# Designs tried in a protein design chat: VH-VL binders against Putative adenylate kinase. Part 2

Target 1, 196 residues: Putative adenylate kinase, of Methanosarcina mazei (q8pz69)
Amino acid sequence: MLIGLTGTPGTGKTSVSKLLEKRRGWKVVYLNDLIKEEHLYSEVDEERDSVIADMELIRERLSGILEEEKGQHAEKAKVNGEEKENITIIESHLAHYITDIVIVLRAYPPELKKRLEKRGYSEEKINENAEAESIDLILAEAFEWCKKVFEVNTTGRTAEETLGDVEKIIDYILAGKENELQEYIPGSLDWIDSVP
Key: E = the ipSAE of ESMFold2; O = the ipSAE of OpenDDE; V2 = 0.75 times the mean of E and O plus 0.25 times the DockQ between their complexes.

## First folded at step 1 (VH-VL)

Design f1 (framework fv_ficlatuzumab; at its last look DockQ between E and O 0.06; V2 from the best seeds 0.00; counts 0 for: pae O 12.7 > 2, placed apart)
Fold by OpenDDE, look of step 1:
Structure f1 (fold): chain C 196 residues (1-196), chain A 120 residues (1-120), chain B 107 residues (1-107)
Amino acid sequence: as target 1 above (196 residues)
Amino acid sequence: QVQLVQPGAEVKKPGTSVKLSCKASGYTFTSYWMHWVRQAPGQGLEWIGIINPSGGSTSYNQKFQGRATLTVDKSTSTAYMELSSLRSEDTAVYYCARKGYYTPRLFDYWGQGTLLTVSS
Amino acid sequence: DIVMTQSPDSLAMSLGERVTLNCKASQSVSSYLAWYQQKPGQSPKLLIYGASTRESGVPDRFSGSGSATDFTLTISSVQAEDVADYHCQQYYSTPYTFGQGTKLEIK
């Protein structure tokens, strides 16, 4: 099963993903790194210090990765005698364009700014991302592109606390209990008053 | 019955701006995306952008980035598209079309379109 | 941007004939393809989505097929009411893009 972990930069996607790898042993694809390392982009946007991702190349590459993981999982399952569902996490602010199931991490824009400042982001980039978060940009995109969307508020929370919610969501999905995930239904957060 | 109602026509001069409306009825306005598409005379369809009526978030075709602005009025269930710096090439029928959440269906309902004529 | 090319640009068919419209993408769009019918003076109407799923209310004589780059809309037995422009659209990636359209007429 492929699950996207998406959200505005600074919402804690990477931290949560690393913990998922460690605690659950799930495969995590750090898509932004993959895009850069394997040149899965069409152009470099020098003004934004970013690349324009090539979604076709990305999907093709991910298809290959998923096949490899299926093979490895099958081998492991044979050795351990346990058939467990194989979970692959796509970590990226672009994950909602790739996966049908996504978990959107959210953060209060002022807190997001602080997080990004600590990371050394430019003022311009900080403001852009804070604005994107304020208008629910990624969440809205997820509604457009994905079949299942969950939302987790990371404001004032540690990575471990956020991890708990993410694990719960995934576990319930695997158990077919998605109807019990009401607290993670999108729409409960509104940052409209925090628009920079 | 689901309806998207648009004005019939607008005439503008080059360099000016126009704000087109799309009034929705017969469904929950905030439960569907609103897309904008235009069609020049005798030409194919061109995608302009999308807005989420619930949160107000938008995405645009880069071709229109900076010139097109999508907004909504939830109280009147009306979507708006403003296009600035109008050119003769902007002469086209402009459509609004809805898209549901969590569905592979695209543009199941369309407005009747507004003919925008840009001429000196 | 993904370029969608339809063929032919126009065709005239006799009533009851099988009609085949083609749509080609400049790169793979998987199954993220829709077909629309547009009659003169009207807005487009959704026919097919997901390359092969027929919209509710659409006659069964309409069918979509294809994947990746090559797609086909088929009318098994063309009727007089089928006179229209037909548009294909990819929604694999933004921006969404359409073909130039195919005009279908009856002889």
Scores: ipSAE 0.000, ipTM 0.543, lowest interface PAE 12.7, mean pLDDT 89
Fold by ESMFold2, look of step 1:
Structure f1 (fold): chain C 196 residues (1-196), chain A 120 residues (1-120), chain B 107 residues (1-107)
Amino acid sequence: as target 1 above (196 residues)
Amino acid sequence: QVQLVQPGAEVKKPGTSVKLSCKASGYTFTSYWMHWVRQAPGQGLEWIGIINPSGGSTSYNQKFQGRATLTVDKSTSTAYMELSSLRSEDTAVYYCARKGYYTPRLFDYWGQGTLLTVSS
Amino acid sequence: DIVMTQSPDSLAMSLGERVTLNCKASQSVSSYLAWYQQKPGQSPKLLIYGASTRESGVPDRFSGSGSATDFTLTISSVQAEDVADYHCQQYYSTPYTFGQGTKLEIK
């Protein structure tokens, strides 16, 4: 099962993903790192100190990773005699272009700005991401591309508290109980007072 | 008070194009995505597409891909929907609707709609 | 595309009666189901989202239930101002699709 963990940069995707990997042992693909390490990009945006991802290369590489993981998982199940769902998390602000199921992390834009300042982002990049978050950009893109969308507010919450929400969502999906996840249905958040 | 103002009616001949307007007021225009929905007389609603007025990005119902074009003019806070190669079955009321305040996939404020009539 | 089918197509009720409107999806939409009220000559107004959550300002006589493929809108005691077309909408996946509507009238 492939699940995307997406959200505007600064919403806590990486922190939560590392906790998930440590606590649950689920495979996490940190897509931004993968893109840079394996050169899955077509050009470099030197002004923004970033790369422009090549989605065809990314999909091809992920397909290979998933096939390798699927084979290893089947071999483990064979030798252990135990069957369980194979969970792979795609961590990226691009994950919603890749996965059918996505969890979108959200953060109040003024708080998001503070988090991004701490990470050393330029003022222009900080403002761009805060503005994107204030207009629900990634959430709207997730609705366009994904079959199942869940929303988790990280404002004023610790990574451990956010982890709890994400774990609940995934556990309910695995149990076939998605219809009980009403508190994570998108549309409960409003950032309008944070836009110019 | 959030308000979406649309012209009341348009009449067009088959094979032509129309560009429908939706003037927004009472909120920050670039902060909310704008949907377009239509309703043929006596029938149900049909989603056409959505536009982000901040950057101009769009997504369309595949049924309208290639015929519908959504644009905005930030300076006048106006959204536009252009529909080309008109046919009689395009006769409908066309609504603009703002994404929901608490429900970003749903519509909290609707225009009153423009009745487009396509006939000879 | 996910087809949304409403029943009945129309309904005439006496004031104070309980009304149940049905909406069925051609495949599971989980709980991503909304209901709209559309009075004659007016644009639609959101009543219910998430299958069961009332929008702000909607009277508590309106309630929604259901999941996956089968959904209902209930009006516990119909009032004269409830005369309208009622539409369900899935927002699980694009294109977002609506039911054909149920017309509610007072006898």
Scores: ipSAE 0.007, ipTM 0.444, lowest interface PAE 12.0, mean pLDDT 83
ESMFold2 (binder alone), look of step 1: mean pLDDT 91; pTM 0.920

## First folded at step 2 (VH-VL)

Design a11 (framework fv_romlusevimab)
Fold by ESMFold2-Fast, scan of step 2:
Structure a11 (fold): chain C 196 residues (1-196), chain A 122 residues (1-122), chain B 108 residues (1-108)
Amino acid sequence: as target 1 above (196 residues)
Amino acid sequence: QVQLVQSGSELKKPGASVKVSCKASGYTFTSYAMNWVRQAPGQGLEWMGWINTNTGNPTYAQGFTGRFVFSLDTSVSTASLQISSLKAEDTAVYYCARGEYDYLWGEYFDYWGQGTTVTVSS
Amino acid sequence: SYVLTQPPSVSVAPGKTARITCGGNNIGSKSVHWYQQKPGQAPVLVIYYDSDRPSGIPERFSGSNSGNTATLTISGVEAGDEADYYCQVWDSSSDHVVFGGGTKLTVL
């Protein structure tokens, strides 16, 4: 199963992905790193110091990674005689354009600004990300493009609490108990007035 | 590859000021926060605060407001700590340390300067 | 103010296993980092994010963190491991970095 972990920069998606990889042994594709390392982009926005991702190249590369992972799972099951959960997590602010199932991490925009300040983001980029989060930009896109969307608020919470929510969502999906995930249904947060 | 090189030891009288510098190399200076940690003789590590190397905004731990100032000179990839109105209790080794910050896990220090000894005596 | 508690000293025979604890209220909900400081030297990161090991740190160094106690474990202790060890967390409520008081490891 392919699951996207998305959100505005600063919401904790990379950190959660690393813990899931470490504690559950699930495969994680750090998409933003992959895009830059393998040049999965067609254009560069020089003024904004960013790349314009090529979604066709990205999908082609991910298809190869998923086929390889599928083969490795089959081989391991044959060798040791048991099967483990076959889960691949795509971590990126673009993950909702790729996966049908997505978990969107959220953060209260004033707190998001404080988090981004610590990582050397420019004032312009900090404000752009906080504004995007205040209008639910990534959540709205996920709702438009994905079949299953879950929302997790990371504001004022510990890493263990956030990880616990993400693990619960994935475990309940695996068990066919999505109807018990009412707590994570999108639409409970309104932050439009948080960033004037 | 990554190096943090601090200025040499200082011997000062009470009431004087001192400036400790920390020159970074081997990485993009503005991509990581710079932290300051103090260690009094025979004592443990005490976090003083940090400075955002891109914005220049400092954050001070309680107990290090007023007389302590964190500053930057990004043109030479250098962070500095200035202590004014020196007191005997300021005698310590002062370390700069590169902060790796994560949104959920907070900060840890992957590279440290060698330390600058500041001795305040009459 | 969040406080981390470490034993002041731990003694261990060469080749045996040393365990250095770091106590904190609900510390298992935080990420713990560990530093080694040899006499006259700057601290060196030996464990980060509870149990991850930086490049160049031997496999005999490991970490764990659950409940109210984090532990740094050093197996097959060598004389060169004699040092002060500090645990560290970031306290989100105060936005402050907190260090433990340090533990002096003596290899007899």
Scores: ipSAE 0.015, ipTM 0.591, lowest interface PAE 7.1, mean pLDDT 86

Design a3 (framework fv_romlusevimab)
Fold by ESMFold2-Fast, scan of step 2:
Structure a3 (fold): chain C 196 residues (1-196), chain A 122 residues (1-122), chain B 108 residues (1-108)
Amino acid sequence: as target 1 above (196 residues)
Amino acid sequence: QVQLVQSGSELKKPGASVKVSCKASGYTFTRYAMNWVRQAPGQGLEWMGWINTNTGNPTYAQGFTGRFVFSLDTSVSTASLQISSLKAEDTAVYYCARKGLTYYRPYYFDYWGQGTTVTVSS
Amino acid sequence: SYVLTQPPSVSVAPGKTARITCGGNNIGSKSVHWYQQKPGQAPVLVIYYDSDRPSGIPERFSGSNSGNTATLTISGVEAGDEADYYCQVWDSSSDHVVFGGGTKLTVL
């Protein structure tokens, strides 16, 4: 199962992904790092700390990673007589272009600005990200491209608290209980007036 | 195939109102922001603002408040621009334009309507 | 408010290379998009995100952006390339979409 964890910078997706990897042993692909390290891009925008991703190269590389992961999972299950879920998390603001199932992390734009400010982002970058979040940019893209979209509001919460919701979503998907995830249905948040 | 089809040209007198429509097809209407861009005769492109097609909330650029209203009819995938109390300086071609998908800003417009000519003369 | 400056016109001979500039303070820190508008027609996106081409746009169209100048380059210019060309950025400080004044490309 391939699951995307996406969201505007500052929403906590990297921190949550690291916790999922640590606590559940699920494989995480930190896609933005992979793109830069393996040059899976046509251009780099250093001022925005972003890349113009080459989706063909990304898909080719991910196919190889997923094939390797399937092989390791199958062998481990047979040897130990234990099976754990074969889940791969794609963590990136681009994840919704890759996966059919996606969890979008959200944060109230004024709080997002404070988080990014503490991380040393420039004022221009802070404003760009807060405005993207206020117009539901990533959520709207996920709705268009993905079959299953879940929304998690991280406002006023730690990464550990957010992890609880993300784990619940994934566990319910694995159990075939998506119908019980009504709390995470997208579109209940309206933050257009939260930024000048 | 993505298409934005606008209503036909309008000839109006000063003080009248006009409504320009933009019907979208070939994609999920509520997942892309719709923008409005004006072009006066012989002039360049001027951004008027946008409307969030999911929430219905409009945002207007400086100079395009009061007399200008962006609205939606999601049941027919249509965005509309209404201009009240028309003035001669409102004479222009009005375009609807869809915001392209990017993982971050900046905004660009990937598809445009064919334009609606609004002429205000006495 | 942020301002983009384009030359009002550029002339080029068929088969040669046309270069249309877009000037802006520290524009290299922004992403620049380019539109082609032929007489009586709607604009068409020809370059987005400084240098990427949409599907259907020929390879002879390319873009660059650094410092205070972005450039749209059209190699092997054809008569059908005669049009007005507009650069565009999003200015985060004002939350405004900004268009350049447009450049009329004439193929002589």
Scores: ipSAE 0.000, ipTM 0.467, lowest interface PAE 12.9, mean pLDDT 84

Design a5 (framework fv_romlusevimab)
Fold by ESMFold2-Fast, scan of step 2:
Structure a5 (fold): chain C 196 residues (1-196), chain A 120 residues (1-120), chain B 108 residues (1-108)
Amino acid sequence: as target 1 above (196 residues)
Amino acid sequence: QVQLVQSGSELKKPGASVKVSCKASGYTFTSYAMNWVRQAPGQGLEWMGWINTYTGNPTYAQGFTGRFVFSLDTSVSTASLQISSLKAEDTAVYYCARGKYWTPLYFDYWGQGTTVTVSS
Amino acid sequence: SYVLTQPPSVSVAPGKTARITCGGNNIGSKSVHWYQQKPGQAPVLVIYYDSDRPSGIPERFSGSNSGNTATLTISGVEAGDEADYYCQVWDSSSDHVVFGGGTKLTVL
């Protein structure tokens, strides 16, 4: 099962992904790192010091990674004498373009600005990300591209606290209990007036 | 094309330290585990442990703790093995070998090996 | 503490079939991988997941694994097959990779 963990930069998705990998042993693809390392982009935006991702190259590369993980999962099941869940997490602000099931991490825009300042983002990039978060940009895109969308608010919470909600969502999906995840249905957050 | 290129042979005195490097190319470095395997003269293959290339977390086999340290420099796709307080019994060929992320199940690509000789 | 046992040597005439065994408690429940090592060279993976061959490995190489014994079979043995052969498993109970002691294949 392929699950996306997406959200505006600064929402904590990388920290949560590292904890998922450590605690659950699930494969995590850190897509933004993969894009840069393997040049899965067509152009560079030099003014914003960023790359323009090439989704066709990304999909082809991920297909290869997923095929390898299926082999690893089969080997693990053989060794243990039982089938374990085969979960791969795609972590990126672009993950919702790739996966049918996605968890969108959210953060109150004023707090998001503070987090990005701590990480050394330029004022221009901080304002762009906060504005995008205030209008639910990533969440709206997820609704367009994904079949199942879950929302987790990380405002005022540690990565460990956010991990609890992410694990609950994935475990309930695995158990066929997604109807019980009403708490995480998108649309309860309204931050449009939170930024100048 | 996947390649693992190791540093050159080392001749050291007892008590010295040595650092063996393994430079990866042709794949995404952080998507695969890096393993270390030792082979003493005339002996078989001995697994020393592995390092998770994304997290940087090492796992050492029994008998390879304390004096042995696995490390990474992801900016240059390089894994390193450092051995401190060298002893004569550390004389061996040291291999890096690419494993898979979940567990080091098997090794599809190997470095050419680095000979470390400890003598007075 | 898991141990793999290989015979120290196996001799075979050219064109005949060599069989190299790898013994381990309930090894049939594990996946066995095999490496070929020629003098002065790094090991080369010749069989993985009991019986699969990497690209470039001749069909003469095959593997099996059941019960307490895994076997690497080399049919139509050639002089160039002379090497040391190692079996390997991952032991889930200890989270360790375990190698067999190696078998020297001599082609006479």
Scores: ipSAE 0.000, ipTM 0.437, lowest interface PAE 17.1, mean pLDDT 84

Design a6 (framework fv_romlusevimab)
Fold by ESMFold2-Fast, scan of step 2:
Structure a6 (fold): chain C 196 residues (1-196), chain A 120 residues (1-120), chain B 108 residues (1-108)
Amino acid sequence: as target 1 above (196 residues)
Amino acid sequence: QVQLVQSGSELKKPGASVKVSCKASGYTFTSYAMNWVRQAPGQGLEWMGWINTNTGNPTYAQGFTGRFVFSLDTSVSTASLQISSLKAEDTAVYYCARYRSGYLPYFDYWGQGTTVTVSS
Amino acid sequence: SYVLTQPPSVSVAPGKTARITCGGNNIGSKSVHWYQQKPGQAPVLVIYYDSDRPSGIPERFSGSNSGNTATLTISGVEAGDEADYYCQVWDSSRYHVVFGGGTKLTVL
């Protein structure tokens, strides 16, 4: 099962993913790192110190990774006699273009600006991300591209607190209890006036 | 190599309908949104909206709701624009253009344009 | 609605530098993209994200963006650079693409 953990940079995706990997042992693909390491891009945005992702290259590479993981999981299940859930988390602000199930992390744009400033982002990049977050850009794209979309507000919360919501969402999906995840249905946050 | 190839020019009477097509090649069609841009004779570029190529869901700019319909045929990697109840003011070149995923869209590849002329 | 303002025309002698401006309120906080359109042809992306060049675009094309003005700069202008140039931003408040009115560059 592929689950995307997406959201504007600064919403806590990487921190939560590392905790999921440590606590649950689930496979995590840190897609932004993979894109840069394996040159899954056609163009470079030097001013923002970033790359413009090539979705075709990304999809091709991910197919290979997923086939490898499927084989390893099947082999371990045969040896141990236990069937464990085969979950792979794709962590990226682009994850919603890849997975049918996504969890979108949200953050109040003024707080997002402070988080990105602490991470050394340029003022231009900070403003661009805060502006995108204020209009629900990632959430709106996720709703259009994915079959199941969940929204988690990380404003004023620790990575451990956010992890709790992410784990609940995934556990309920595994149990077939998506209808009980009403709290995480998109559309409850309106931050359009939070940025200049 | 990425290409967007549009259908040929159309000459129509007021009240008729027209369908402009845009066939994509050289990339995975469903991985990029398709936009439509209009240019009236001697005028600038006007964004009409976009369509999600994976879901088929369209988004229209103000002024392009009602008579304008974006659609897809993913089996042949083609996006289409239909204009109903044509008016003289619809006379323009219509472009399809691909946008990349990212926070702020820009158009890296454009179709060659389809001229639609509406005259009585 | 966000509005981008371009001069309708700019004239420059061959070999000199042309500067085409794109005005907008606090446009320096937005990403500006530039397109070149030659007569009878589709637009071509020449600058994206303020200052980046797509593969195949000559180094004499450059961009900048600060305050209320973004600028497309073409150094060593050639006759083949005659075209209409359009700036473009994303209006995040309305989920809309906004184009400037276009600037006709004439090389005399």
Scores: ipSAE 0.007, ipTM 0.480, lowest interface PAE 13.3, mean pLDDT 85

Design a7 (framework fv_romlusevimab)
Fold by ESMFold2-Fast, scan of step 2:
Structure a7 (fold): chain C 196 residues (1-196), chain A 121 residues (1-121), chain B 108 residues (1-108)
Amino acid sequence: as target 1 above (196 residues)
Amino acid sequence: QVQLVQSGSELKKPGASVKVSCKASGYTFTSYAMNWVRQAPGQGLEWMGWINTNTGNPTYAQGFTGRFVFSLDTSVSTASLQISSLKAEDTAVYYCARDYGEWLSDAFDIWGQGTTVTVSS
Amino acid sequence: SYVLTQPPSVSVAPGKTARITCGGNNIGSKSVHWYQQKPGQAPVLVIYYDSDRPSGIPERFSGSNSGNTATLTISGVEAGDEADYYCQVWDSSSDHVVFGGGTKLTVL
């Protein structure tokens, strides 16, 4: 099973992904790192200090990674039985363009600004991300591209609390109990007035 | 090549001031926060604070307010640490370090070579 | 204030595995970074975000972090690994970077 973990930069998706990999042993693809390391982009936006991702190249590369993971999982099951669920997490602000199932991490825009301020982001970049978060940009895109969308608010919470919610969502999906994930259904957060 | 180059060692008397500089090259200076870390002789690493290289806004750790000032000169991609009214206890190696930028953790991927500041009478 | 505890020293024979621990209350909920510092040199990032290696760091360096303990593991230890090792976290409650006290690794 392929699950996306997406969100506006600063919502904690990388930290949560690291914890999932550590505690559950699930495979994580850190897509933004992969894009830069393997040059899965066609252009560089020097003014915004970012790369313009090539979605065709990304999809081809991920297909190869997923086939390799499938083979390794099948081989392990062959010799000692299936030890773990076959789950791959795609972590990126672009993950919702790739996966059918996605968890969107959210953060109250004023808190998001404080988080990004600590990261050396430019004032312009901080404001752009906070504005995008205030209008639910990533969440809206996830609705367009994904079949199942879950929302987790990270505002004022620890990484462990956020991890607990993400683990619960994945465990319920695996158990066929996704209809019981009422508290993670998107649409209850309204932050349009949280930034100027 | 991504690099941070610091100014040379300083020997100062108590009550003097010192300014340690850290010049960045090989990357966009304003895209990464700059941290300052101190190491007293025979002691461990002690975080002093950081400065946002785009806005110039500094954040100081407890114990590093008042006499310590973080500043920037973006025209030459340089961050500076100024210590006023020097005391013997300020004797240490001072490092500048660039971070990766993740909110729930700060990883310092590139470090300056360090500047030794010795305060003695 | 948040405190990270490291053993002051660890000794290991060449070719064996060294394990350096970093203790902290619920440190498993935080991301841990590890630095190597050789005498007279600046620290070098060897592990970030619990278990990732920066480019150029050998595969024999690995990390883990769960519960109240994070661990830096160096397999096939070489004489050149002799150094001080520091763990580091971000403490959100104080908005401060916290370093462990450091561990001197001696290869005997």
Scores: ipSAE 0.013, ipTM 0.515, lowest interface PAE 8.1, mean pLDDT 85

Design a9 (framework fv_romlusevimab)
Fold by ESMFold2-Fast, scan of step 2:
Structure a9 (fold): chain C 196 residues (1-196), chain A 122 residues (1-122), chain B 108 residues (1-108)
Amino acid sequence: as target 1 above (196 residues)
Amino acid sequence: QVQLVQSGSELKKPGASVKVSCKASGYTFTSYAMNWVRQAPGQGLEWMGWINTNTGNPTYAQGFTGRFVFSLDTSVSTASLQISSLKAEDTAVYYCARTRYYPGLYKAFDIWGQGTTVTVSS
Amino acid sequence: SYVLTQPPSVSVAPGKTARITCGGNNIGSKSVHWYQQKPGQAPVLVIYYDSDRPSGIPERFSGSNSGNTATLTISGVEAGDEADYYCQVWDSSSDHVVFGGGTKLTVL
């Protein structure tokens, strides 16, 4: 099962993904790092210190990673005689363009600004991300691209607390209990007035 | 080579409908969004909206709701624009243009179709 | 709705520098793209992300973007640069692409 963990930069995706990897042993693809390390981009915006992702190259590379993971999981299941969850997490603010199932991490835009400022983001990038978050941009894109979308608010919470919600969502999906995830159905957050 | 090739010019009477097609080649069709841009005679470029090539979900700019329909046939890498109940003011060159899937900043139109002229006259 | 303002026309002598402006509220916080359109042809991307040039576009073309004004600069203007030029942004607040009204560059 391929699950995307997406959200505006600063919402805690990387921290939660590292905890999932440590606690559950699930495969995590840190897509933004992969893009830069393996040059899965056509162009570089040097003024903004960013790369223009090439989705075709990304999809081709991920296909290879997923094929390898599927093979390794099958072999381990044969050896142990026990079936275990075959979960791969794609962590990126681009993950909703890749996966059919996605968890969108959210953060109150004023708090998001403080988080990004602490990380050394430029004022331009901070304001752009906060405005995008205020209009539910990534959540709206996830609805457009993905078949199943879940929303988790990280405002005022630790990565450990956010992890609890993410694990619950995945576990309930695996158990066929998606109808019990009403708490995580998108649409309960309205932050349009949170930015000037 | 990466190309977008559009259907030929159309001459229609008011009240008719027209379908403009845009065939993509040289890249993975579903990895890029398809946009539609209109240009009336002697006027500027006007963004009409876009369609998600993976889901088929269209987004229309405010002036292009109702009579305008974006659609896809992914099996032949083709996007289409249908205009119903044609009016004289629909006379324009219609362009398809691709954009990358990336939030916000990276919506530059790097590849354009050659344009389809639609003339509405009695 | 977000609006981009361009001068309708700019005239320049061959070999001189042309500057085409694109005005927008806080446009410096957005990425500006520029297109060249010659009569009877589709637009061609000449500058993207404020100041970057696509392969094949001469170094004479450059861009800048700060505050409320983005500028396309064409140095050593040639007769072949005569065209309409359009600026474009994506407006995050409305999730809409916005084009400027266009500037006709005349080389005389």
Scores: ipSAE 0.005, ipTM 0.514, lowest interface PAE 11.4, mean pLDDT 85

